# Designs tried in a protein design chat: VHH binders against RNA-binding protein 12B-A (Rbm12b1). Part 4

Target 1, 77 residues: RNA-binding protein 12B-A (Rbm12b1), of Mus musculus (Mouse) (q80yr9r283to359)
Amino acid sequence: FYVHLKNLSLNTNKRDLRNLFRDTDLTNDQIKFVYKDERRTRYAFVMFKNQKDYNTALGLHKTVLQYRPVLIDPVSR
Short names: E, the ipSAE of ESMFold2; O, the ipSAE of OpenDDE; V2, 0.75 times the mean of E and O plus 0.25 times the DockQ between their complexes.

## First folded at step 1 (VHH)

Design r1 (framework vhh_rezetamig_d1; at its last look DockQ between E and O 0.09; V2 from the best seeds 0.00; counts 0 for: repeat SSSS H30, pae E 12.6 > 2, placed apart)
Fold by OpenDDE, look of step 21:
Structure r1 (fold): chain B 77 residues (1-77), chain A 122 residues (1-122)
Amino acid sequence: as target 1 above (77 residues)
Amino acid sequence: QLQLQESGPGLVKPSETLSLTCTVSGGSISSSSYYWGWIRQPPGKGLEWIGHIYYSGSTYYNPSLENRVTISVDTSKNQFSLKLSSVTAADTAVYYCARDEWGSEDYYFDYRGQGTLVTVSS
């Protein structure tokens, strides 16, 4: 179960994301920031281990994190 | 080239309403490709998204400010405005108007004004 995070602050780290998804079972290895030309982008992918956590994550769409609403899109894989 | 310019009072008293206007030149607000938004940077803090408006008038606000924020658009003047009510010292910041591209993978401002300092003080 994967989600695509968009509009992240460039200062957002994995701990921040784990805090955002604190009601889920999420570890750092499940979070992948997207880089372009060695630059951190505002994108990340997060893998959830079960449907419940995945649904929880989707429900947090547009939650403000570091002054930016986080866009959370489902990923079909 | 697209240019955005903020205008309005730089000083607002506590409990009053902060009002700013963004004048857009070199491009039309009446485009389905963009949102027109406001962001601010309090002293010592990062940029905070306030909200944005579509040319049709559809708005979306930061939930933390939603009850106090009103953004409007005047397509005839190619302007959009911000009103922030019940201001406190916490609302002191440099305010920027900006343009967001709609439909892109990212949600980012590709143009913004130079910013205008608004200080909340008695």
Scores: ipSAE 0.014, ipTM 0.277, lowest interface PAE 7.4, mean pLDDT 87
Fold by ESMFold2-Fast, scan of step 1:
Parts: C-alpha cells; structure tokens; sequence
Structure r1 (fold): chain B 77 residues (1-77), chain A 122 residues (1-122)
C-alpha cells in the first residue's frame, strides 16, 4: 500500500515523516522523497506494509507539518 | 545491475571550470522515484553533498556551492553531469556520482560510483 504525500516543506526529513506516522511501524526504507519543479514544496511516496497502517495514514490527511497541511493521496500498486 | 561511473579530467587549473560526467548502466535515469546527485570528499575530511537533479531537469544545490554549480541530465544518453566554476585548491576532492532516494536533507545513496580524484593545481 502506497500513499503520495504532497505539499511538504523542503525542510521535511525522514524523521519528521516517521513522527507523523508514529502509530505505524514505519522505517526509512519505506519513504522516498521527490522534489517538485518549484522549490517551495516537496513530494514523497510512503509504503505501508498492511491495510491497517495504510488506513491510519489516510486519516492523517491535512495534518499540519512545519506550518503546511500534508496532502495524503491513495496510490494503487 | 545498476552501475554508475564518473569520468572527466583529474586535473583542473584554479579559476577554471571542473566538468564531470556520470554514466548510468543497467537501469534508466528516467524515474520519478530517484534523484541523481554529486557528492565529494576532500582529503582527510567528511563527505559534502554538492547537489542533485530530477530526471525532468529540476535541480537542488548545496547553498554554499549554489552560485558555482550546474548539474544537467541527458536522458537519451542515460547520463548526468556536474560543472563547478571558478575552482580553487579547496575544491580538490574525490568526486562521486550517486542515485539518491531521499534528497538533500538525509541522503542515502543506494548506488554510488567508485569516485574520481580531481586535483585543482597549476
């Protein structure tokens, strides 16, 4: 199960995302950052190992991280 | 197996432009999941991130080097390159190209070239 994270600050690191998803057992190898053409925002893809963690992550949509609401979009694999 | 290899002159004169190319084999550079970047290690010092590029051409540079660095990608040749202008002796280092899953803040290179020594000397 994958989610696509949008609207991330360029200062967002893996520790920030592990803390955001602290109710899941998320490791660094499950997170992939992607820079966007504009310097202001960053994207990431996050893999969850099971449906429960995936549903937990979707419930965090629009949680504020570093003064920005994180947009969490489902991705089919 | 994915393999990265640096190439370019091992000696550059002060004030000139350092130019290196990274050739990627065993995989495509055109991927939305990865950045392609350059790091360096001056003799006796730690690793320094230089910058990275996305296959679309978008670049992000170390702020301390930003005014001197250009990274470009050629997806048709499966290559990306580094140009570092106005070099000084402080730019003497082993230069590595790398595939980076993480971006600049906490870069973890899953593939890296063997490195090439570039000496800045008259």
Amino acid sequence: as target 1 above (77 residues)
Amino acid sequence: QLQLQESGPGLVKPSETLSLTCTVSGGSISSSSYYWGWIRQPPGKGLEWIGHIYYSGSTYYNPSLENRVTISVDTSKNQFSLKLSSVTAADTAVYYCARDEWGSEDYYFDYRGQGTLVTVSS
Scores: ipSAE 0.000, ipTM 0.134, lowest interface PAE 12.8, mean pLDDT 79
Fold by ESMFold2, look of step 21:
Structure r1 (fold): chain B 77 residues (1-77), chain A 122 residues (1-122)
Amino acid sequence: as target 1 above (77 residues)
Amino acid sequence: QLQLQESGPGLVKPSETLSLTCTVSGGSISSSSYYWGWIRQPPGKGLEWIGHIYYSGSTYYNPSLENRVTISVDTSKNQFSLKLSSVTAADTAVYYCARDEWGSEDYYFDYRGQGTLVTVSS
């Protein structure tokens, strides 16, 4: 189960994402920031191991993190 | 005037490899400012980012697809390509090639091709 995180602050780290998804069982190896030309983008992918955590994450769509609403979209595979 | 055009087979059999080429005209693919990407839209679903490539060969892929996707670039032909292996009916979609500006906040590109439907069916 993957979600695509968009509109992240460039200062957002994996600890920030674990706190955002604190109601799920999320570890750092499930989080992958997207890079372009070796620089951080405002995108990341997060893998959830079960449907409950995946649905929990989707429900946080547009939660403000570091002054930006985080956009959380399902990945179709 | 930049133009992107997708080309490739519109019908691919299950388990085979989907192969598309994007031809860039009116501009150079070798620009240090841009990445070149593929997006698809399955029927009744939203746009899905597949990945992008820098002209030097550096690639970034959607993790859900990375085991099956290869994006490549041929600067001498001003083209970049998508290969998606082991396709199923779920890979049926309109495929777009697109340009992405370096440092952009969004994977939605400022130039996008007209799109080409690829159907996976025997």
Scores: ipSAE 0.000, ipTM 0.201, lowest interface PAE 12.6, mean pLDDT 80
ESMFold2 (binder alone), look of step 21: mean pLDDT 82; pTM 0.832

Design r2 (framework vhh_rezetamig_d1; at its last look DockQ between E and O 0.04; V2 from the best seeds 0.00; counts 0 for: pae E 8.6 > 2, placed apart)
Fold by ESMFold2, look of step 21:
Structure r2 (fold): chain B 77 residues (1-77), chain A 122 residues (1-122)
Amino acid sequence: as target 1 above (77 residues)
Amino acid sequence: QLQLQESGPGLVKPSETLSLTCTVSGGSISSGDYYWGWIRQPPGKGLEWIGHIYYSGSTYYNPSLENRVTISVDTSKNQFSLKLSSVTAADTAVYYCAREGYDSSWYEFDYRGQGTLVTVSS
C-alpha cells in the first residue's frame, strides 16, 4: 500500500514524516524521498504494511507540515 | 507581493566574468522553504537551467556549466547572485532569477524576474 506525498518542504526529513504519521506503524525504510539529478524534490513515497495505516495516512491529506499543506494521494505501484 | 529583479551589466567581454544580482522584495529568502535559481534563454533558444541555492548556502548546478558557475546568497540583503566565468558568445542570453514553486520539480519556478539581456561581445 503506497501513498505519494507531494508539496513537501525541502527541510522535511523522515522523522518529520514519522511524526505526521504517528498513528501508524511507520519506520524509516518505508519512506523514500524522490530525487531528480541528485536534487531533492518535494515528493516522497511511503509504503504502509496494512490497509488501516494506509487509510489513516490518506486522511491526513492537506495537513500543514513546515508551512506547506502536504498532498497525499493513493498510488498503484 | 513577492518580486524578483535582476541587476548587473548588460555587456560583458569574452573571457571575463558575468555577474548578476537578484533582489527579492515582498518576501524573504531565509524562509527555509524554497530554492532560489538562475535560468537563461539564448536568443531564439529554449530556457536553460543554470543552478540554484538554498538559503543556507547549499548549491546545485547544471552539470554542463558547473565548472564556471558560482551562485551565492546574502540573506541580510535579501539577495542572491550569479557569477559565470570565462564567458563566450554562447553565453549571450536573457538571464532570469527565479524561485522554485510549491509543487515544483527541478525545472519549474513559480516566480521569476523580468529578465536582463547580457551580451558577450568584444
Scores: ipSAE 0.012, ipTM 0.243, lowest interface PAE 8.6, mean pLDDT 83
Fold by ESMFold2-Fast, scan of step 1:
Structure r2 (fold): chain B 77 residues (1-77), chain A 122 residues (1-122)
Amino acid sequence: as target 1 above (77 residues)
Amino acid sequence: QLQLQESGPGLVKPSETLSLTCTVSGGSISSGDYYWGWIRQPPGKGLEWIGHIYYSGSTYYNPSLENRVTISVDTSKNQFSLKLSSVTAADTAVYYCAREGYDSSWYEFDYRGQGTLVTVSS
């Protein structure tokens, strides 16, 4: 199960995302940050190992992290 | 000095498989500190991360490309490779291989190749 995180601050690190998703079993190796051309925000892909954690993550859409609402989009193949 | 170099055909026909190899010199792929990955940049667009591999063979792929992409590693040759199947004109891009920190708090390619243009056309 994958989600695409958008609108992340450039100061967001993997510990911040593990804290955001603290009700899941998320580990650092499940998080991949990606660069955005504007350098004003970052993207990340996050893999969840089970449906419960995936649903928990989707429920956190628009949670404010470092003064920015985090946008959480489901990803399909 | 660590150097990464892409190689492979610059022209691929639609529906075929795009295949690239990255040769690493001046450092070992068999390092627990790094992932080895691929990124691409279509003409006039931003960078898109494709995926990465750990020297043990563990992979993580961009979910939007996951069903078409395979990354493999050959530690005996100090190389890693990309296969992207069923290509279309949308896969035309400059492809880069790169080194990424394993447990980095920030996404950073500390080394990347010079890039190789792959054009998909009949």
Scores: ipSAE 0.000, ipTM 0.206, lowest interface PAE 12.2, mean pLDDT 81
Fold by OpenDDE, look of step 21:
Structure r2 (fold): chain B 77 residues (1-77), chain A 122 residues (1-122)
Amino acid sequence: as target 1 above (77 residues)
Amino acid sequence: QLQLQESGPGLVKPSETLSLTCTVSGGSISSGDYYWGWIRQPPGKGLEWIGHIYYSGSTYYNPSLENRVTISVDTSKNQFSLKLSSVTAADTAVYYCAREGYDSSWYEFDYRGQGTLVTVSS
């Protein structure tokens, strides 16, 4: 189960994302930030281990994190 | 008005490469801040995001498909394309090209093609 995170602050780290998804079972290895030309982008992919956590994550769409609403796309299940 | 149209073969053999092209008319791919993407809907399943490309050529792919997917853009032809290698029956789906806002969700695309069925069969 994957979600695509968009519009992240460039200062957002994995801990921040784990806090955002605090009601899920999420570890750092499930989070992948997207880089282009060795530069951190505003995108990340998060893999959830079960449908429940996946649904929980989708429900957090447009939650504000570091002053930016996080866009959460249902990528694949 | 902006229009998107998918084109390519509707039948692909297993292990071969699925190739589709999206022709954009009524507007330039290079204008505005949009992603140009591909999504698909397998029979009986929901929509799945494949990936998208920015006019500059920057691509972003679904991690589950990343190793098999290539999206490219030809601004001179106002087209962008999808290649999906090593296909299996699981890749049978209606494929759509779509325009996605840079700061919007992929399922909030404002323009989408009518879709084209691609069947993977021997």
Scores: ipSAE 0.031, ipTM 0.423, lowest interface PAE 2.9, mean pLDDT 89
ESMFold2 (binder alone), look of step 21: mean pLDDT 84; pTM 0.852

Design r3 (framework vhh_rezetamig_d1; at its last look DockQ between E and O 0.02; V2 from the best seeds 0.00; counts 0 for: pae E 14.9 > 2, placed apart)
Fold by OpenDDE, look of step 21:
Structure r3 (fold): chain B 77 residues (1-77), chain A 122 residues (1-122)
Amino acid sequence: as target 1 above (77 residues)
Amino acid sequence: QLQLQESGPGLVKPSETLSLTCTVSGGSISSSDYYWGWIRQPPGKGLEWIGHIYYSGDTYYNPSLENRVTISVDTSKNQFSLKLSSVTAADTAVYYCARVEYWSGETYFDYRGQGTLVTVSS
């Protein structure tokens, strides 16, 4: 179960994302930031281990994190 | 819409070769924009990238599996396949085929199959 995170602050780290999804079981290895030309982008992918956590994550769409609403899109499976 | 489906035996004996095929529908493998790859998830562990292939046949493998992995593509059938030789219990996992993007050393997937369990057991 994957989600695509968009509009992240460039200062966002994995701890911040785990905090955002604190009602799910999420570890650092489930989070992957997207880089371009060796620089952090505003995008990340997060893999959830079960449907429940996946649904929880989708429900957090547009939650403000570090002054930016986080866009959370489902990834097709 | 794009769909990927894994197929192959769910049981493999130790030391034998695991073989899976991914059938892609709703889109052509012959695209310069994407790679086509395999990932797996052993029980209780995270996802592991196995490797991927370009439609031209260029392959990229996980260094930890490189010596045992062969990925091939058949553009005429819109399929690509995985072979993993000399399997052990450690190779038991749910295997997924996926459309892969490779960006500045980062690998991610935007489409993936449902996955198929492959158990290595005598």
Scores: ipSAE 0.007, ipTM 0.188, lowest interface PAE 10.1, mean pLDDT 87
Fold by ESMFold2, look of step 21:
Structure r3 (fold): chain B 77 residues (1-77), chain A 122 residues (1-122)
Amino acid sequence: as target 1 above (77 residues)
Amino acid sequence: QLQLQESGPGLVKPSETLSLTCTVSGGSISSSDYYWGWIRQPPGKGLEWIGHIYYSGDTYYNPSLENRVTISVDTSKNQFSLKLSSVTAADTAVYYCARVEYWSGETYFDYRGQGTLVTVSS
């Protein structure tokens, strides 16, 4: 179960994302920041282990993190 | 062919508000696939993201600027705008409007305008 995080602050780290998703069982190895041309983008992918955590994460769509609403979309894989 | 064109005054006095408009042609800003953004490049420095807007009006700002920035959209004119308040000489830059691709994980901005120099000077 994957979600695509968009519109992240460039200074958002994995601890910030774990706190955002604190109601899920999320560890750092489930979080992958996206880079383009060796520079950090505002995108990340997060893998959730079960449907409950995945649905919880999708429900946080547009939650403000570091003054930016985080866009959380399902990923078709 | 999609075109983005910045317009607005090239000279702004310190403490005033910088105001720019981006006109989109060859495509519609009312697309769920894209966000519409502003970036700038101060002389001799790299690109700095200012913010972007979804056509519904939802905005996303650079935290370093967010207390001075307003981005708005006018779908009927196919335009979006930037207002940056309380400008100083540090705000002198080439300003670009840009399209942010929603579905591409590889592209941050896929189109930008030609750029317009805005100088902040007395």
Scores: ipSAE 0.000, ipTM 0.128, lowest interface PAE 14.9, mean pLDDT 80
Fold by ESMFold2-Fast, scan of step 1:
Structure r3 (fold): chain B 77 residues (1-77), chain A 122 residues (1-122)
Amino acid sequence: as target 1 above (77 residues)
Amino acid sequence: QLQLQESGPGLVKPSETLSLTCTVSGGSISSSDYYWGWIRQPPGKGLEWIGHIYYSGDTYYNPSLENRVTISVDTSKNQFSLKLSSVTAADTAVYYCARVEYWSGETYFDYRGQGTLVTVSS
C-alpha cells in the first residue's frame, strides 16, 4: 500500500514522518522523499505493510506538520 | 572511516555509454539513513546532480538526464554504479560519487569521492 504525501515542509525529515504516523509500524526504508535538481520537493511516497496502517495514514489527511497541512493521496496502480 | 572511490574509463566516444562504479569502504551501503548518488562538474561550470539511489534499489534522477541515466546498487559488493547513455562532448566532466543525507532542511553530500575525469571525445 502506497500513499503520496504533498505540501510537505522542505524541512520535513523521516523522523517527523515516523512521528506523524506513530500509530503505524513505519520504518525509515518505507519513506521516499522526492527530489528535483538535487533539491527536496514537497512530495514523498510512503509504503505501508498492511491495510490497517494504510487506512490510519489516510485518516491523517490535512494534519498540520511544521505549519503546513499534509495532503495524503492514495496511489493508484 | 568512510571512503568512496570512483572507477571507470577516463575516455568515452560520442554516442557510447559511460559506466562508472563507486566502491564504498569503512561503512555499509545497506543503511536506511542514507542515499548514494552521483554528481558531476563540467570544466568551468558548477556542480550538477545526476541522481541517487537507496539500498533497496529505488532511484531518483535529474529530470534533464533521466532518459539517459541508470543508477544501480550491489549491496553484496558494497558498490553502486552509474550508466549514462548516448554521451556527447557536453558530458565531459569530473564525476563524483557521494553519500546523500537529509538533515535540518538541507540535502548534504557529507562524503564524496576524489572525483574522476571523464572526457567524451572521438
Scores: ipSAE 0.000, ipTM 0.103, lowest interface PAE 16.4, mean pLDDT 81
ESMFold2 (binder alone), look of step 21: mean pLDDT 84; pTM 0.847

Design r4 (framework vhh_rezetamig_d1; at its last look DockQ between E and O 0.06; V2 from the best seeds 0.00; counts 0 for: pae E 12.0 > 2, placed apart)
Fold by ESMFold2-Fast, scan of step 1:
Structure r4 (fold): chain B 77 residues (1-77), chain A 123 residues (1-123)
Amino acid sequence: as target 1 above (77 residues)
Amino acid sequence: QLQLQESGPGLVKPSETLSLTCTVSGGSISSGEYYWGWIRQPPGKGLEWIGHIYYSGSTYYNPSLENRVTISVDTSKNQFSLKLSSVTAADTAVYYCAKDYGDWEGTYYFDYRGQGTLVTVSS
């Protein structure tokens, strides 16, 4: 299961995202920040290993992280 | 200078498994927080992301290919590999190994990419 995170602070690190998703079983290797031209973007992808964690993550849409609401979109095929 | 180089056979028979290796030089797969992956371009079509791997072994595959694709990493050789099973003519493409693929929506960009290797699926 994948979600696409948008509107992240450029200072957001993997620890920040593990804290945001603390009610899920999430490790650093499940988090991929998106870069363009070697620069951090405001996007990341997060993989969840099960449906429960995936649904929990989708429920956190618009949670404020570092003064910015995090947009959490499902990723389709 | 970081360099990625694909290697493997240029011709694969239908129903067989395509096996490619990417050799990384000028940098270490186990350093940093980057993903290492495979993308391909069939003749006359756009780029298609195949999948990627973190040095710990965690893999993420294109759902349209996940039943046939396996990516593995060998940090001791500084290499990562692609196996694509049950190939057909539709798998004919130039295959690239890459550091830090683009996003999943098909906006592909990468820090580094190999030169590409043409794989033709034909009897």
Scores: ipSAE 0.000, ipTM 0.142, lowest interface PAE 12.4, mean pLDDT 80
Fold by ESMFold2, look of step 21:
Structure r4 (fold): chain B 77 residues (1-77), chain A 123 residues (1-123)
Amino acid sequence: as target 1 above (77 residues)
Amino acid sequence: QLQLQESGPGLVKPSETLSLTCTVSGGSISSGEYYWGWIRQPPGKGLEWIGHIYYSGSTYYNPSLENRVTISVDTSKNQFSLKLSSVTAADTAVYYCAKDYGDWEGTYYFDYRGQGTLVTVSS
């Protein structure tokens, strides 16, 4: 179960994302920031191990983190 | 490999307009992926964000400079520019052009920037 995080501050780190998703059992290995030309982008992928956490994460769409609303889209087939 | 290079005069007289151009190579400013911005660092001080522009012409400026700053883009030359009017000695700084992966909100820490060019405002 994957979500695509968009519009992240470039200062956002994995601890910030764990705090955002604090109602889930998220660990650092489930978070992958997207890089382009060896530089970080404002995108990340987060894998959730169960449907409950995945649905919880989708419900946080547009939550403000570091002055930016985080956009959270499902990525699954 | 994407490269940014600042160009323009290194010396500007007080009350005149500072004009700088950033030439982008190894990529296109009209790709839609990025905002293109200017930052500066006065000698011995921290970085100050000036503003940025999207290739469509949409701009966002530091509110403290907004009345003196214009950022523009020339997609046909793959360049964007800074004009800062009515300069004083306080505007002496190293000026950097930069690529910003974000939205139209401002930030003073861009992920990728040019070498920088010193502009001195001196009588």
Scores: ipSAE 0.000, ipTM 0.106, lowest interface PAE 12.0, mean pLDDT 79
Fold by OpenDDE, look of step 21:
Structure r4 (fold): chain B 77 residues (1-77), chain A 123 residues (1-123)
Amino acid sequence: as target 1 above (77 residues)
Amino acid sequence: QLQLQESGPGLVKPSETLSLTCTVSGGSISSGEYYWGWIRQPPGKGLEWIGHIYYSGSTYYNPSLENRVTISVDTSKNQFSLKLSSVTAADTAVYYCAKDYGDWEGTYYFDYRGQGTLVTVSS
């Protein structure tokens, strides 16, 4: 169960994302920031271990984090 | 230092399957929190995301290619592979394997990438 996070602040860290998804079981190894030319981008992938947490995450779409609404899209196989 | 290298045939006939392998050195595919992906750049066009495989083996593909794409991993060889079936001229492109790649909106972002290999679809 993957989600694609978009529009993240460049200052956002894994702790911030775990706080955003505080109602889910999320650890740092489930979060992956995306880089371009070794620079942090505004994108990340988050893997959830179950459907419930995945749904919870999707429900947080457009939540403002560090002055930016976080776009949360489902990742389909 | 992590290095990625694409290998495979540079010529594929229409309707056949394009097959490429990415050999990873300087790091283990199994040891990291990485996404191992494939991207391509058709002539005169931008980079297109094909898909990726998570270190656990979970795969996710570009919806536009989902029905034709298979990405697999061989941890014993420290390799991952791409298969693209039913190719047409539209699949002619330089193909890259990359680490930490994935974007649904066509933007490419990665921290490591291979040199790329041209695959031409032609009869």
Scores: ipSAE 0.018, ipTM 0.351, lowest interface PAE 5.4, mean pLDDT 86
ESMFold2 (binder alone), look of step 21: mean pLDDT 81; pTM 0.825

Design r5 (framework vhh_rezetamig_d1; at its last look DockQ between E and O 0.06; V2 from the best seeds 0.00; counts 0 for: pae E 9.4 > 2, placed apart)
Fold by ESMFold2, look of step 21:
Structure r5 (fold): chain B 77 residues (1-77), chain A 124 residues (1-124)
Amino acid sequence: as target 1 above (77 residues)
Amino acid sequence: QLQLQESGPGLVKPSETLSLTCTVSGGSISSEDYYWGWIRQPPGKGLEWIGHIYTSGSTYYNPSLENRVTISVDTSKNQFSLKLSSVTAADTAVYYCARETYEWGSGSYEFDYRGQGTLVTVSS
């Protein structure tokens, strides 16, 4: 179960994302920041182990993190 | 097989808006597996990433261009578009549309298909 995180602050780290998704069973190995030419983008992917956590994450769509609403979209596969 | 084709005017006047459309055939632009992007290559220079759009309509733009760029999608026509405002001679380039996929192992976006490119010249 994967979600695509968008509109992240470039300063967002994995600890910030674990706190955002604190109601899920999330560890750092489930979080992958997207880079282009070795530079951070405002994108990340997060894998959830079960549908309950996945649905919890989707419900946080547009939650403000570091002054930016985080966009959270499903990835079907 | 998936094909991408750029279309739009090859000549744009300075200060006006460059407008290009990418038509996707052999696949659906509404698939949630992919991102749809624009890149360009000015004469004698390397490739420059302009930005991309995801199925939901969310966009991310190259910070050096973001105040002049709009990328949009029209799922009913299976097309996505680039608008670049306030162009100058520095915007003369071959413009490519491309499909991007996230490579889980590398943590980066990779282009797996791109169009043949279209030259856009900014000239009085």
Scores: ipSAE 0.011, ipTM 0.325, lowest interface PAE 9.4, mean pLDDT 83
Fold by ESMFold2-Fast, scan of step 1:
Structure r5 (fold): chain B 77 residues (1-77), chain A 124 residues (1-124)
Amino acid sequence: as target 1 above (77 residues)
Amino acid sequence: QLQLQESGPGLVKPSETLSLTCTVSGGSISSEDYYWGWIRQPPGKGLEWIGHIYTSGSTYYNPSLENRVTISVDTSKNQFSLKLSSVTAADTAVYYCARETYEWGSGSYEFDYRGQGTLVTVSS
C-alpha cells in the first residue's frame, strides 16, 4: 500500500514523517522523497505494510506538519 | 496571464525591518485553491521557504524565521506582503513571491507561478 504525500515542507525529514505516522509501523526505508533535477520537491511516497496502517495514514490527511497541511492521497495504478 | 511581481527596497540596514510586496496580475488572490508564499535564496545556498498565507488571512511560517516574519494579504489591491524584522547580513538573498498549489511538488514546479525575484542586500 502506497500513499502520495503532497505539500511537504522542503525541510521535512524521515524522522518528522515517522512522528506524523507514529501510530503505524513505519521505518525509514518505506519513505522516499521525490527529487526533480537533483532538487527536493514537496512530494514523498510512503509504503505501508498492511491495510490497517494505510487506513490510519489516510485519516491523517490535512494534519499540519511544520506549518503546512500534509495532503495524503492514495496511489492509483 | 497570471504574473507575480516583487517590489520593495533593495537595500535594508541591519536591525531594521525588510518589507516586500507581491503584486498579482491576471488572476485573483481571493481564490480558495491556493496559498501565496515567500521563498528566498541566499548567495551560494539553496532555496529557503519563508511562509505562506491563505486568502482568509491564515498564515504558516518557517519555524527558523517565525519570530521575525509577518505575511499579510490585501485582497482589495490583489497584493500580499512580507515583513522580516531585525535583519542581519544573513538575510541577504534573492526574495521570490509565489503561488503555491496543492497539486505541485517538483523543485521549480512546487509553485505554479513565482516572481522573477528581487535582490535584498542587508548592509550598513
Scores: ipSAE 0.000, ipTM 0.125, lowest interface PAE 14.5, mean pLDDT 81
Fold by OpenDDE, look of step 21:
Structure r5 (fold): chain B 77 residues (1-77), chain A 124 residues (1-124)
Amino acid sequence: as target 1 above (77 residues)
Amino acid sequence: QLQLQESGPGLVKPSETLSLTCTVSGGSISSEDYYWGWIRQPPGKGLEWIGHIYTSGSTYYNPSLENRVTISVDTSKNQFSLKLSSVTAADTAVYYCARETYEWGSGSYEFDYRGQGTLVTVSS
């Protein structure tokens, strides 16, 4: 189960995202920031291990993190 | 430069446990950016993914091998190991340890570094 995070602050780190998804079982290896030309972008992918956590994450769509609403999109594989 | 090297017995008897160790040099297995995995290639067949471990100790195994596979990590030695129990002739293969990254675009694991491989033959 994957989600695409958009509109992240460039200062957002994995701990911040784990805090955002604190009601889920999420570890750092489940989070991947997207880079372009060696620079951090405002995008990340998060893999959840179960449907429950995935649904929880989707429910946090547009939560404000570091002054930016985080857009959370489902990813179909 | 990162280097991975497999070590362990090249001959294992049926029903015994295959044990291999991967020694990593030129980089730390404590990195949070990578997984540390094992793959194998039986004679005349393609590569088969066995499983991997994260620095936290979290593991994920190929479902076809899950009940027989154990991967562990020793950060103090910068090593990680593979144990495959109850081996048969079907487990004869060249075994590779590898550093893995997850390619989110393709939804697959990629190997950016791999050992030279070690042949393990299962024979009585």
Scores: ipSAE 0.018, ipTM 0.296, lowest interface PAE 7.1, mean pLDDT 90
ESMFold2 (binder alone), look of step 21: mean pLDDT 81; pTM 0.816

